VH-VL binders against q9nrl2r1430to1533. Designs and how they scored, part 327

Target 1, 104 residues: q9nrl2r1430to1533
Amino acid sequence: GGVHELSAFEQLVVELVRHDDSWPFLKLVSKIQVPDYYDIIKKPIALNIIREKVNKCEYKLASEFIDDIELMFSNCFEYNPRNTSEAKAGTRLQAFFHIQAQKL
Below, E stands for the ipSAE of ESMFold2; O stands for the ipSAE of OpenDDE; V2 stands for 0.75 times the mean of E and O plus 0.25 times the DockQ between their complexes.

## First folded at step 23 (VH-VL)

Design p5m (framework fv_iluzanebart; at its last look DockQ between E and O 0.87; V2 from the best seeds 0.84)
Fold by OpenDDE, look of step 23:
Structure p5m (fold): chain C 104 residues (1-104), chain A 124 residues (1-124), chain B 107 residues (1-107)
Amino acid sequence: as target 1 above (104 residues)
Amino acid sequence: EVQLVQSGAEVKKPGESLKISCKGSGYTFEDHWIGWVRQMPGKGLEWMGMIYPGDSDTWYSPSFQGQVTISADKSISTAYLQWSSLKASDTAMYFCARKTFDYKSGYLEYFDYWGQGTLVTVSS
Amino acid sequence: EIVMTQSPATLSVSPGERATLSCRASQSVSDYLAWFQQKPGQAPRLLIYDASTRATGIPARFSGSGSGTEFTLTISSLQPEDFAVYYCQQYDDWPYTFGQGTKVDIK
């Protein structure tokens, strides 16, 4: 049900945020620090935004929630070369997410 | 309801240390930047800095770099502004403000909610 | 830093009249421009963000326009509660900076 799904989404977001590899994803990339980021990434997203959407019950389907999380990782891999700390963190966090998402 | 509640007025002497607070409620505190703004008596507004409680990422305005310390304790939804040694020139009203984000309109960010302000008076 | 310059310093307007406040940036801030209202003893209140978007709860008589370096706040028909100081603020670059303010008082 919707209420149970929302709780599951909330819990998963908490687990993602607490993960050691969440640091690239906690908040939106600063255009001041990374001037070209938003020239490349057209659908920016971060865990704080995803949590906000969860809190506002904007995810009606698990697939919508998963899509936003996957978009977050996709953006990371699109902007960051494979050998960067961000991409490596993203790879680990995404693997964690995929395991946790099976419980949804 | 989103609220920022700041600590009470302070009366201090030059050389004393001070730490004022800003407590957020009605939202997920660690997910929004908190900024500090100074307003000297009869003067305009000045950004001092901001902190992201989720990771303690902190930005200072050059004019305030090394002059103050901004910190946060996300466990109690509180941001802090502190001085190690106050000067008379630190006499001012200090506001905290929350930075929001609009993910429905290009993920734009702006400061929407403000604390009521903390008056700091430093005099001999 | 980006310098924000407001004009005029003081604007005397009669109730019911139109008030036009200007804000200029020393370099382009795109549309990352906010307007705030501040009354004595109170915190600033957000009126406009992104140059032209009215904040929640703000009366329709307040409107913002402009982009780049030139911005305008318009109060179409000044109400008694509108007499205050108004600040523009850019958030395009760090440090964020305010204009020096325009005081709107009664003529």
Scores: ipSAE 0.894, ipTM 0.949, lowest interface PAE 0.5, mean pLDDT 95
Fold by ESMFold2, look of step 23:
Structure p5m (fold): chain C 104 residues (1-104), chain A 124 residues (1-124), chain B 107 residues (1-107)
Amino acid sequence: as target 1 above (104 residues)
Amino acid sequence: EVQLVQSGAEVKKPGESLKISCKGSGYTFEDHWIGWVRQMPGKGLEWMGMIYPGDSDTWYSPSFQGQVTISADKSISTAYLQWSSLKASDTAMYFCARKTFDYKSGYLEYFDYWGQGTLVTVSS
Amino acid sequence: EIVMTQSPATLSVSPGERATLSCRASQSVSDYLAWFQQKPGQAPRLLIYDASTRATGIPARFSGSGSGTEFTLTISSLQPEDFAVYYCQQYDDWPYTFGQGTKVDIK
């Protein structure tokens, strides 16, 4: 979209990064620390990559931006069992995202 | 444009402390790993360690663990390399480097932006 | 840690000729292999990552190949500005390690 839509994407990413439950999503999962991650997760993504795509104006539609954010959560739930700290953080951050996304 | 600007050359004596800096601009500093590379005079390149400024996740090469401190202050977009007590063998060129994403080729990460280098000379 | 061994140590070639540089890893690094060029007094310049992908702005005369433990950098028609030291680097496992370098000199 236009300048106003890109500002909204930037603001939403900033709010997600600042949220206490962002810690599993700040950067890509390390293949060194989690060797099987990239065997299971085909389309990896993290908040730092999403922010760079916003900054480079790579999202042409709001749906593309929302799809990347939802992919990030879907990856978390696919890789992590529901009782893990990562999955619990993902559930809370996703709920926060859905509230904030109403502004788009 | 992405830039990494390092602090100026240093001439020091053995036993002195030193902190050199690498300031990033033109990108979101906290979102990219910053690493440090040593090059001794006439020698090759060796990784010392790296830090993710967003959460301070810090990794050291075994040869440098306990020999230097790597840190970052994301509020001023600056990474640091620090010695508590320099040795003559610390005489070298020191480079910082930043990771870049390739999100079209499987979201690969690799170092392709480099600072200009900081020459550290330690002698009596 | 993974040892990267480059050969030859020095390669003497004439402008316009083909240069072939070899890099061997002490264990498989898959495709997590980069090539750098360094000229005196300068920072390293990334040429190739992911074993064979040219970095942005790198001329087509530079090509990388190989996987696992054996890698090659080829300069198809050497230009005067290509006389430098070339390093391979693995980034499969920590610590990341460089080879010792191949110096490409004018013959």
Scores: ipSAE 0.758, ipTM 0.918, lowest interface PAE 1.2, mean pLDDT 93
ESMFold2 (binder alone), look of step 23: mean pLDDT 92; pTM 0.936

Design p5n (framework fv_iluzanebart; at its last look DockQ between E and O 0.90; V2 from the best seeds 0.85)
Fold by ESMFold2, look of step 23:
Structure p5n (fold): chain C 104 residues (1-104), chain A 124 residues (1-124), chain B 107 residues (1-107)
Amino acid sequence: as target 1 above (104 residues)
Amino acid sequence: EVQLVQSGAEVKKPGESLKISCKGSGYTFEDHWIGWVRQMPGKGLEWMGMIYPGDSDTWYSPSFQGQVTISADKSISTAYLQWSSLKASDTAMYFCARKTFDYKSDYLEYFDYWGQGTLVTVSS
Amino acid sequence: EIVMTQSPATLSVSPGERATLSCRASQSVSSYLAWFQQKPGQAPRLLIYDASTRATGIPARFSGSGSGTEFTLTISSLQPEDFAVYYCQQYDDWPYTFGQGTKVDIK
């Protein structure tokens, strides 16, 4: 898309960041605190990077934007067992994202 | 463009409190780590700590833990460095810096943007 | 903490000549190494990150090399504006640490 579609995805990122379950996704996982994370997750990403890419018009297609958000959730579920607080937050935030994306 | 503007020079006495500021503009303030670096007169650079304003995650270098407080108010895009009781040895230039992402590499994070510095002089 | 040691403390070089600055880490920092330039009364300026990647707007005469524990900054043809103090910094582990600096002076 155009500039209007990118503005809508900017607003969606703001809503994701404000959601109570955003806490695992705000910034990149620390290599210092979680040493094995980057051995397992090869394409790391977080909401702060997605928002910066939207703000700088780095996404050329809407699908690229959506792919980064889905990658963020996929990474969470790949690294974290389903019973963890991180995975549960990811499940709830992903559901919220799917609802908001339908309204766009 | 990304800018970090720091508060002005300070002249203080030992035992006084002080809070200096670093205001970020031209980017989403809450999404980038802000760090503080000390440079004592005629000396090199020392990391003091850093904060992620989005969630207030705060890291201190061991030499500065318990000696200063790093905080941020994301509603006004400002990070702070503060002392409850200054010492003469706190006389230094203090810089703030912001992390940048390399989108074309492994999403590497590194400190690229710097404030102009705040000179703090603590003397009798 | 990872100790960064720079050598020499002062490097005297004529304009137009090559300057070579060394930085050694007390343990491997992989490629998580940056170089900064600082002139009197100014903030540090990022030159190189990831050991060898030039930051945006940095002239090609600045190049970085090395990995692990030993790193080099090279200025291939020194310009008048390059006389400054240069710092290496590791960002592999917290706290991040700087070397003590190398002053590049006119010979």
Scores: ipSAE 0.748, ipTM 0.913, lowest interface PAE 1.1, mean pLDDT 92
Fold by OpenDDE, look of step 23:
Structure p5n (fold): chain C 104 residues (1-104), chain A 124 residues (1-124), chain B 107 residues (1-107)
Amino acid sequence: as target 1 above (104 residues)
Amino acid sequence: EVQLVQSGAEVKKPGESLKISCKGSGYTFEDHWIGWVRQMPGKGLEWMGMIYPGDSDTWYSPSFQGQVTISADKSISTAYLQWSSLKASDTAMYFCARKTFDYKSDYLEYFDYWGQGTLVTVSS
Amino acid sequence: EIVMTQSPATLSVSPGERATLSCRASQSVSSYLAWFQQKPGQAPRLLIYDASTRATGIPARFSGSGSGTEFTLTISSLQPEDFAVYYCQQYDDWPYTFGQGTKVDIK
């Protein structure tokens, strides 16, 4: 049940982090480097935060975990134009996620 | 329990190289920035730089840019601070510190845990 | 870089009395301001972050206030273990910078 789901979440996060296209998502965007980011993105999130939540067993439902991952991608596509490296990476990583998430 | 444990005191001569370490435990090391802070004898605290072990993104304070090298090995949850050629003026206490994030409160980031410090003495 | 200036350099206070420490930033740091306590031979200990949020395990007698360029750390009733050096630190811009410290010693 819940323990098995948590393990699945942990494994999926590990796979996401290890993916070549994870670089835009590993940590929160720096407001120092991107001054307008937090004016646009109101619910920032990154893989390190998601992993922290998993480790603290804060996801009670798979849908909650999936929602955070999708939020992460949504933020990327909202801030980054489609032709940017970030958006392209996000597109590939999201596709990977969707395949892996079917196993949840 | 989150802990940062630093390597032991160093006694060196000018011109020698040195690499000190900071090992994190009790948390996912690669997911948190590690910063280095210098404190010269009887003086205040100075940020030197920080590194994100997950991608090795590294920031240096301008005063320390080119003076030291910050690195990390996430496989052993360890961050490093190193000098290629020490000077007497490098004599100081060096602290490492973990940067956390409060994702329940506006995703605020701040430094919460510190190592015990590494004393580096450089004299001829 | 953002210059943090603390005052006074030394604050002599009797046990049980209120201590008020000031920290000024050369430009606005919003609420990205932390306070640290350091005792001789020890690492700094986080007291306050986000200008006014007390860190876990920090006694209620410690409180932080302010925003922008003016910040205050207050110790409502100084305890013997509170005699130490206190640093403010901004993390709004890189490089992060500390104030020069305020030494709180016994009157």
Scores: ipSAE 0.903, ipTM 0.951, lowest interface PAE 0.5, mean pLDDT 96
ESMFold2 (binder alone), look of step 23: mean pLDDT 92; pTM 0.936

Design p9a (framework fv_erenumab; at its last read DockQ between E and O 0.96; V2 from the best seeds 0.88)
Fold by ESMFold2, last read:
Structure p9a (fold): chain C 104 residues (1-104), chain A 121 residues (1-121), chain B 110 residues (1-110)
Amino acid sequence: as target 1 above (104 residues)
Amino acid sequence: QVQLVESGGGVVQPGRSLRLSCAASGFTFSSYAMHWVRQAPGKGLEWVAVISYSGKDKYSVDSVKGRFTISRDNSKNTLFLQMNSLRAEDTAVYYCARKPSYSRATWFDPWGQGTTVTVSS
Amino acid sequence: QSVLTQPPSVSAAPGQKVTISCSGSSSNIGNHFVSWYQQLPGTAPKLLIYENNKRPSGIPDRFSGSKSGTSTTLGITGLQTGDEADYYCATWDDSLDAYVFGGGTKLTVL
């Protein structure tokens, strides 16, 4: 609820997008680039989709917004082995997110 | 240790068919999407096709779509390229290549040695 | 003609440093990892650089990669006659929905 909550969601998404470790999360993985991705990841989500959902007021609760962000990281860790640049970026961005989410 | 070996190239007339094979060893073949990349004589590299690790999902560049079919037999660690309705512009060395199964990976390692396809009269 | 532009050739003497440029767009180099390949005469391409600036095992540290904006550069120091080859940059392109390679750069060691 409310104007301040919607502004907080948008501000948080902007801060995530600006973070140096956002590169694995900006848009959905291309099915042609990585043809196996959607066989493993059944609930795909990315920052551009989350931002669009904020803009369309599709999040009714802060928990729904947080769940989509956490799903984004969970997908990264499920698909990518621990030692990959993608998973390492996910770990760092998730830590940043947890700090910023305290503002909600 | 990790190795890809192509075979099945040859000289064929336009309109004919040819089937390429790529034998894989030294890694768990069924855990990787596999690719074909080609190189026309004296020219650069062109990505041709990809197949998912299960063989279920297949994609190719527009120039070969409808004519080339990528496939695999995971029980034999073998990748295939069925090439129908061959044209002169399909003349190239064909390489099979492995790409890491990471969500943003864009590089190929290893490559096979290549097999030559010549389409001429 | 590729969406990734490389100079057709470069040359330098043994022991010198060369750089090979590769120019693209936000559709490719600007938003995706780049890789570089060496193709010695009569052989298959070999991966030199992945993820913009990383070397696979067995590639000496005199090969380096960098990326800035929509451009990437392969650097080779301590040039050897055995480095005479064609070099290709590569990445993914969002608009073409395909992997793309540069046109290649022939390195001549004089």
Scores: ipSAE 0.807, ipTM 0.924, lowest interface PAE 0.8, mean pLDDT 94
Fold by OpenDDE, last read:
Structure p9a (fold): chain C 104 residues (1-104), chain A 121 residues (1-121), chain B 110 residues (1-110)
Amino acid sequence: as target 1 above (104 residues)
Amino acid sequence: QVQLVESGGGVVQPGRSLRLSCAASGFTFSSYAMHWVRQAPGKGLEWVAVISYSGKDKYSVDSVKGRFTISRDNSKNTLFLQMNSLRAEDTAVYYCARKPSYSRATWFDPWGQGTTVTVSS
Amino acid sequence: QSVLTQPPSVSAAPGQKVTISCSGSSSNIGNHFVSWYQQLPGTAPKLLIYENNKRPSGIPDRFSGSKSGTSTTLGITGLQTGDEADYYCATWDDSLDAYVFGGGTKLTVL
């Protein structure tokens, strides 16, 4: 049900944030730090934004929640070359997410 | 090899203008955000300005806003810093520097050799 | 005065180990990659360490970086006379929305 899913989303976000490879995803990049970022990434998203959406009950379906998480990873892989620390962290975190998402 | 070469520095009186240039070679200049960093005599490093790869987005430190303008000509692989209304406290070696295009990169590599700007009456 | 705090100077004899500290806060070192730069007298800064502990090509392994919490440390083993220089730590600061540097540390080889 909705309440169960909400709790599951909350828990999963907590686990993602606590993961060692969450650092590229905790917050959005600054426009000043990376002025090119938002020219390339048109739908920016981060774990703090996803957490806020969860808290506001904006996800009615698990698929919506999963889509945002996948978007977050997709953005990372789109902007960062495969051999970067960001992409490597993203790869590991995404694998973790996929395992945990099976519980949803 | 990757190289940045600054030019345009000199000695000017307060209120005057200078235009610095940074010639880039050895890499795809148009793919990188570029920065200016300055160092006053005997002092540390201070970030001054950044410009996106396309030149569309520009940002600078508050102390130079309204006076300094960063720009670039990708067809000439050149970065610029237009400095107007120069002040004594603008006296420094000015370095151009490249930032890697990673979402969480915080470092610069390489740096140019620097060009000296002296503002004195 | 500088956002990141470094000791103004350190010294050691050739062959010895020296460490240079750089302290910040959760808004900078705590959340972002730290880099270190070497500036030899009369020259431009040179990237020495990036992403906390990685060395660019050409930087010998006697240079090392480490990060813990809101602080970072540059380590130099087998100190050489040619290591006499100014060293700067650097990172991004979320609160200032700017790139920040330490005040620099003058390393003297005795």
Scores: ipSAE 0.904, ipTM 0.960, lowest interface PAE 0.5, mean pLDDT 96
ESMFold2, look of step 23: ipSAE 0.792; ipTM 0.917
ESMFold2 (binder alone), look of step 23: mean pLDDT 92; pTM 0.937
OpenDDE, look of step 23: ipSAE 0.883; ipTM 0.953
ESMFold2, fold request of step 24: ipSAE 0.801, 0.776, 0.795; ipTM 0.920, 0.915, 0.922
ESMFold2 (binder alone), fold request of step 24: mean pLDDT 92, 92, 92; pTM 0.929, 0.935, 0.934
OpenDDE, fold request of step 24: ipSAE 0.903, 0.903, 0.903; ipTM 0.960, 0.960, 0.960
ESMFold2, last read: ipSAE 0.802, 0.803; ipTM 0.921, 0.923
ESMFold2 (binder alone), last read: mean pLDDT 92, 92, 92; pTM 0.935, 0.936, 0.933
OpenDDE, last read: ipSAE 0.903, 0.903; ipTM 0.960, 0.960

Design p9b (framework fv_erenumab; at its last read DockQ between E and O 0.94; V2 from the best seeds 0.87)
Fold by ESMFold2, fold request of step 24:
Structure p9b (fold): chain C 104 residues (1-104), chain A 121 residues (1-121), chain B 110 residues (1-110)
Amino acid sequence: as target 1 above (104 residues)
Amino acid sequence: QVQLVESGGGVVQPGRSLRLSCAASGFTFSSYAMHWVRQAPGKGLEWVAVISYSGKDKYSVDSVKGRFTISRDNSKNTLFLQMNSLRAEDTAVYYCARKPSYSRATWFDPWGQGTTVTVSS
Amino acid sequence: QSVLTQPPSVSAAPGQKVTISCSGSSSNIGNNFVSWYQQLPGTAPKLLIYENNKRPSGIPDRFSGSKSGTSTTLGITGLQTGDEADYYCATWDDSLDAYVFGGGTKLTVL
């Protein structure tokens, strides 16, 4: 917890957003595009929301930040079959995240 | 194998109603959100409405909101479009279409053959 | 006009290559998967390309798709008389919260 930890969260989120496989995760799924999404996914989260939570200092511990990122990937794998482009992107971005999270 | 067949089109005067049906076969109908797309004579395609696989959530374009109601009967593998207060600009071929239930999917496959609605005095 | 812009028509001889462009914005083509449809005269649209450049089963590899920035292109090589049709690009638009289609391109095979 402190200033250095919060700047590390922001830097990590920026790196995730810049990654080529971030496209399924940048913002929440549209209810009109995918009307069944919110019947299945009860705790929706996306990179733009996580970034805003970092900016507002809503994470007290690194584990809380990590939990939101892992929830984002878990939602992707729960909703999308593993052979889909969305799930494959999630697998690759999650692997990248695990490497970057060692810096926290 | 997968098939969608529309019916219920016809010629009708402005202000009247029609109900379109779309019969589905060859796939688990209740696992897919379903859509209506229309095409006015000599013109392009326009997305009209979507319904969730349970029928719980329904959305339509503003130009038909309050006049058209999408619905489904999963026990009969049938999609419906109730079209009230029809206007000349509603004249089109109406297609039902299936979209994959993936979080970022944007494509339709398959389409039905279409049913023609003509609104004229 | 349509949210996505396509040329109204293109033409080429059998055996030649043709490309059909489709231009949009960051809220549609830039951020979302593009699909392409073939509509033969008097028939329903048929999916040719999904996820920018993928072909469903049964679509020959002489049909191709690509995307760069806010533009997408359908390519057809080895042109055949049976390719004479209208072609539509499509995607999701984030700002309109709706599916959007191009105005269509009529392909004539000489």
Scores: ipSAE 0.796, ipTM 0.916, lowest interface PAE 0.8, mean pLDDT 93
Fold by OpenDDE, last read:
Structure p9b (fold): chain C 104 residues (1-104), chain A 121 residues (1-121), chain B 110 residues (1-110)
Amino acid sequence: as target 1 above (104 residues)
Amino acid sequence: QVQLVESGGGVVQPGRSLRLSCAASGFTFSSYAMHWVRQAPGKGLEWVAVISYSGKDKYSVDSVKGRFTISRDNSKNTLFLQMNSLRAEDTAVYYCARKPSYSRATWFDPWGQGTTVTVSS
Amino acid sequence: QSVLTQPPSVSAAPGQKVTISCSGSSSNIGNNFVSWYQQLPGTAPKLLIYENNKRPSGIPDRFSGSKSGTSTTLGITGLQTGDEADYYCATWDDSLDAYVFGGGTKLTVL
């Protein structure tokens, strides 16, 4: 049900944020820090945004929640080469997410 | 090898203008955001401005807004800093610097040798 | 005055170990990669440490970086006369939306 899913989304976001490899994803990239970022990434998203969407009950389906999380990782891999700390962290965090998402 | 070479510095009176250049070589210049960082005599480092790889997005520190303009010519692998209405406090060595194109990068590498700007009456 | 705080100077004898501290806040060092730069007298800054503790190629392992909380430390072992320079910490500040530097530390080799 919706209530159970909402709670599951909240818990999963908490777990993602607390993960050691969450640092690339906690907040949106600054336009000043990386002025090229938004020329490449057209649908930016971060864990703080996803958390807000969860809190506002914007996710009606688990698939919608999963899509946003996957978008977050996709953005990371699109912008960052594989050998970067960002991409490596993303890879590990995504693996963790995939395991946890099986509970949804 | 990757190299940045600044030029255009000099001694000018307050209110005058200078245009700094930074010639880049040894890497794909058009793929990197470029920065200017300055250092007043005997002082620390201060970030001045950044320009995106394409040149369409520019940002600068408040103290130079309206006076300094960062630009680039990717066909010539050159970064520019147009400095108008120069003030004594603009006196500094001006460095161009490259920022790695990673989403959470916070450092610059390499730096040019710098070009000296002296604003004095 | 600088967003990041460094001691103005440190000194040690050749062969000794020296540490240079850099303190900030959660909005800068706490949340972002820290870098260190070496500036030899009369020269441009050179990247010494990036991503808190990584050395670019060509930087000897005598130089090390570490970060804990809202502070970072540069360590130099086996101090050499050629290490006499100014050292700057740097990072991004989320609240200021700007690149920030420490005030610099002058290292004197006695």
Scores: ipSAE 0.904, ipTM 0.960, lowest interface PAE 0.5, mean pLDDT 96
ESMFold2, look of step 23: ipSAE 0.761; ipTM 0.900
ESMFold2 (binder alone), look of step 23: mean pLDDT 91; pTM 0.930
OpenDDE, look of step 23: ipSAE 0.880; ipTM 0.952
ESMFold2, fold request of step 24: ipSAE 0.786, 0.749; ipTM 0.913, 0.900
ESMFold2 (binder alone), fold request of step 24: mean pLDDT 93, 94, 94; pTM 0.947, 0.949, 0.947
OpenDDE, fold request of step 24: ipSAE 0.903, 0.904, 0.903; ipTM 0.961, 0.961, 0.961
ESMFold2, last read: ipSAE 0.785, 0.783, 0.777; ipTM 0.911, 0.914, 0.908
ESMFold2 (binder alone), last read: mean pLDDT 94, 93, 93; pTM 0.947, 0.948, 0.945
OpenDDE, last read: ipSAE 0.903, 0.903; ipTM 0.960, 0.961

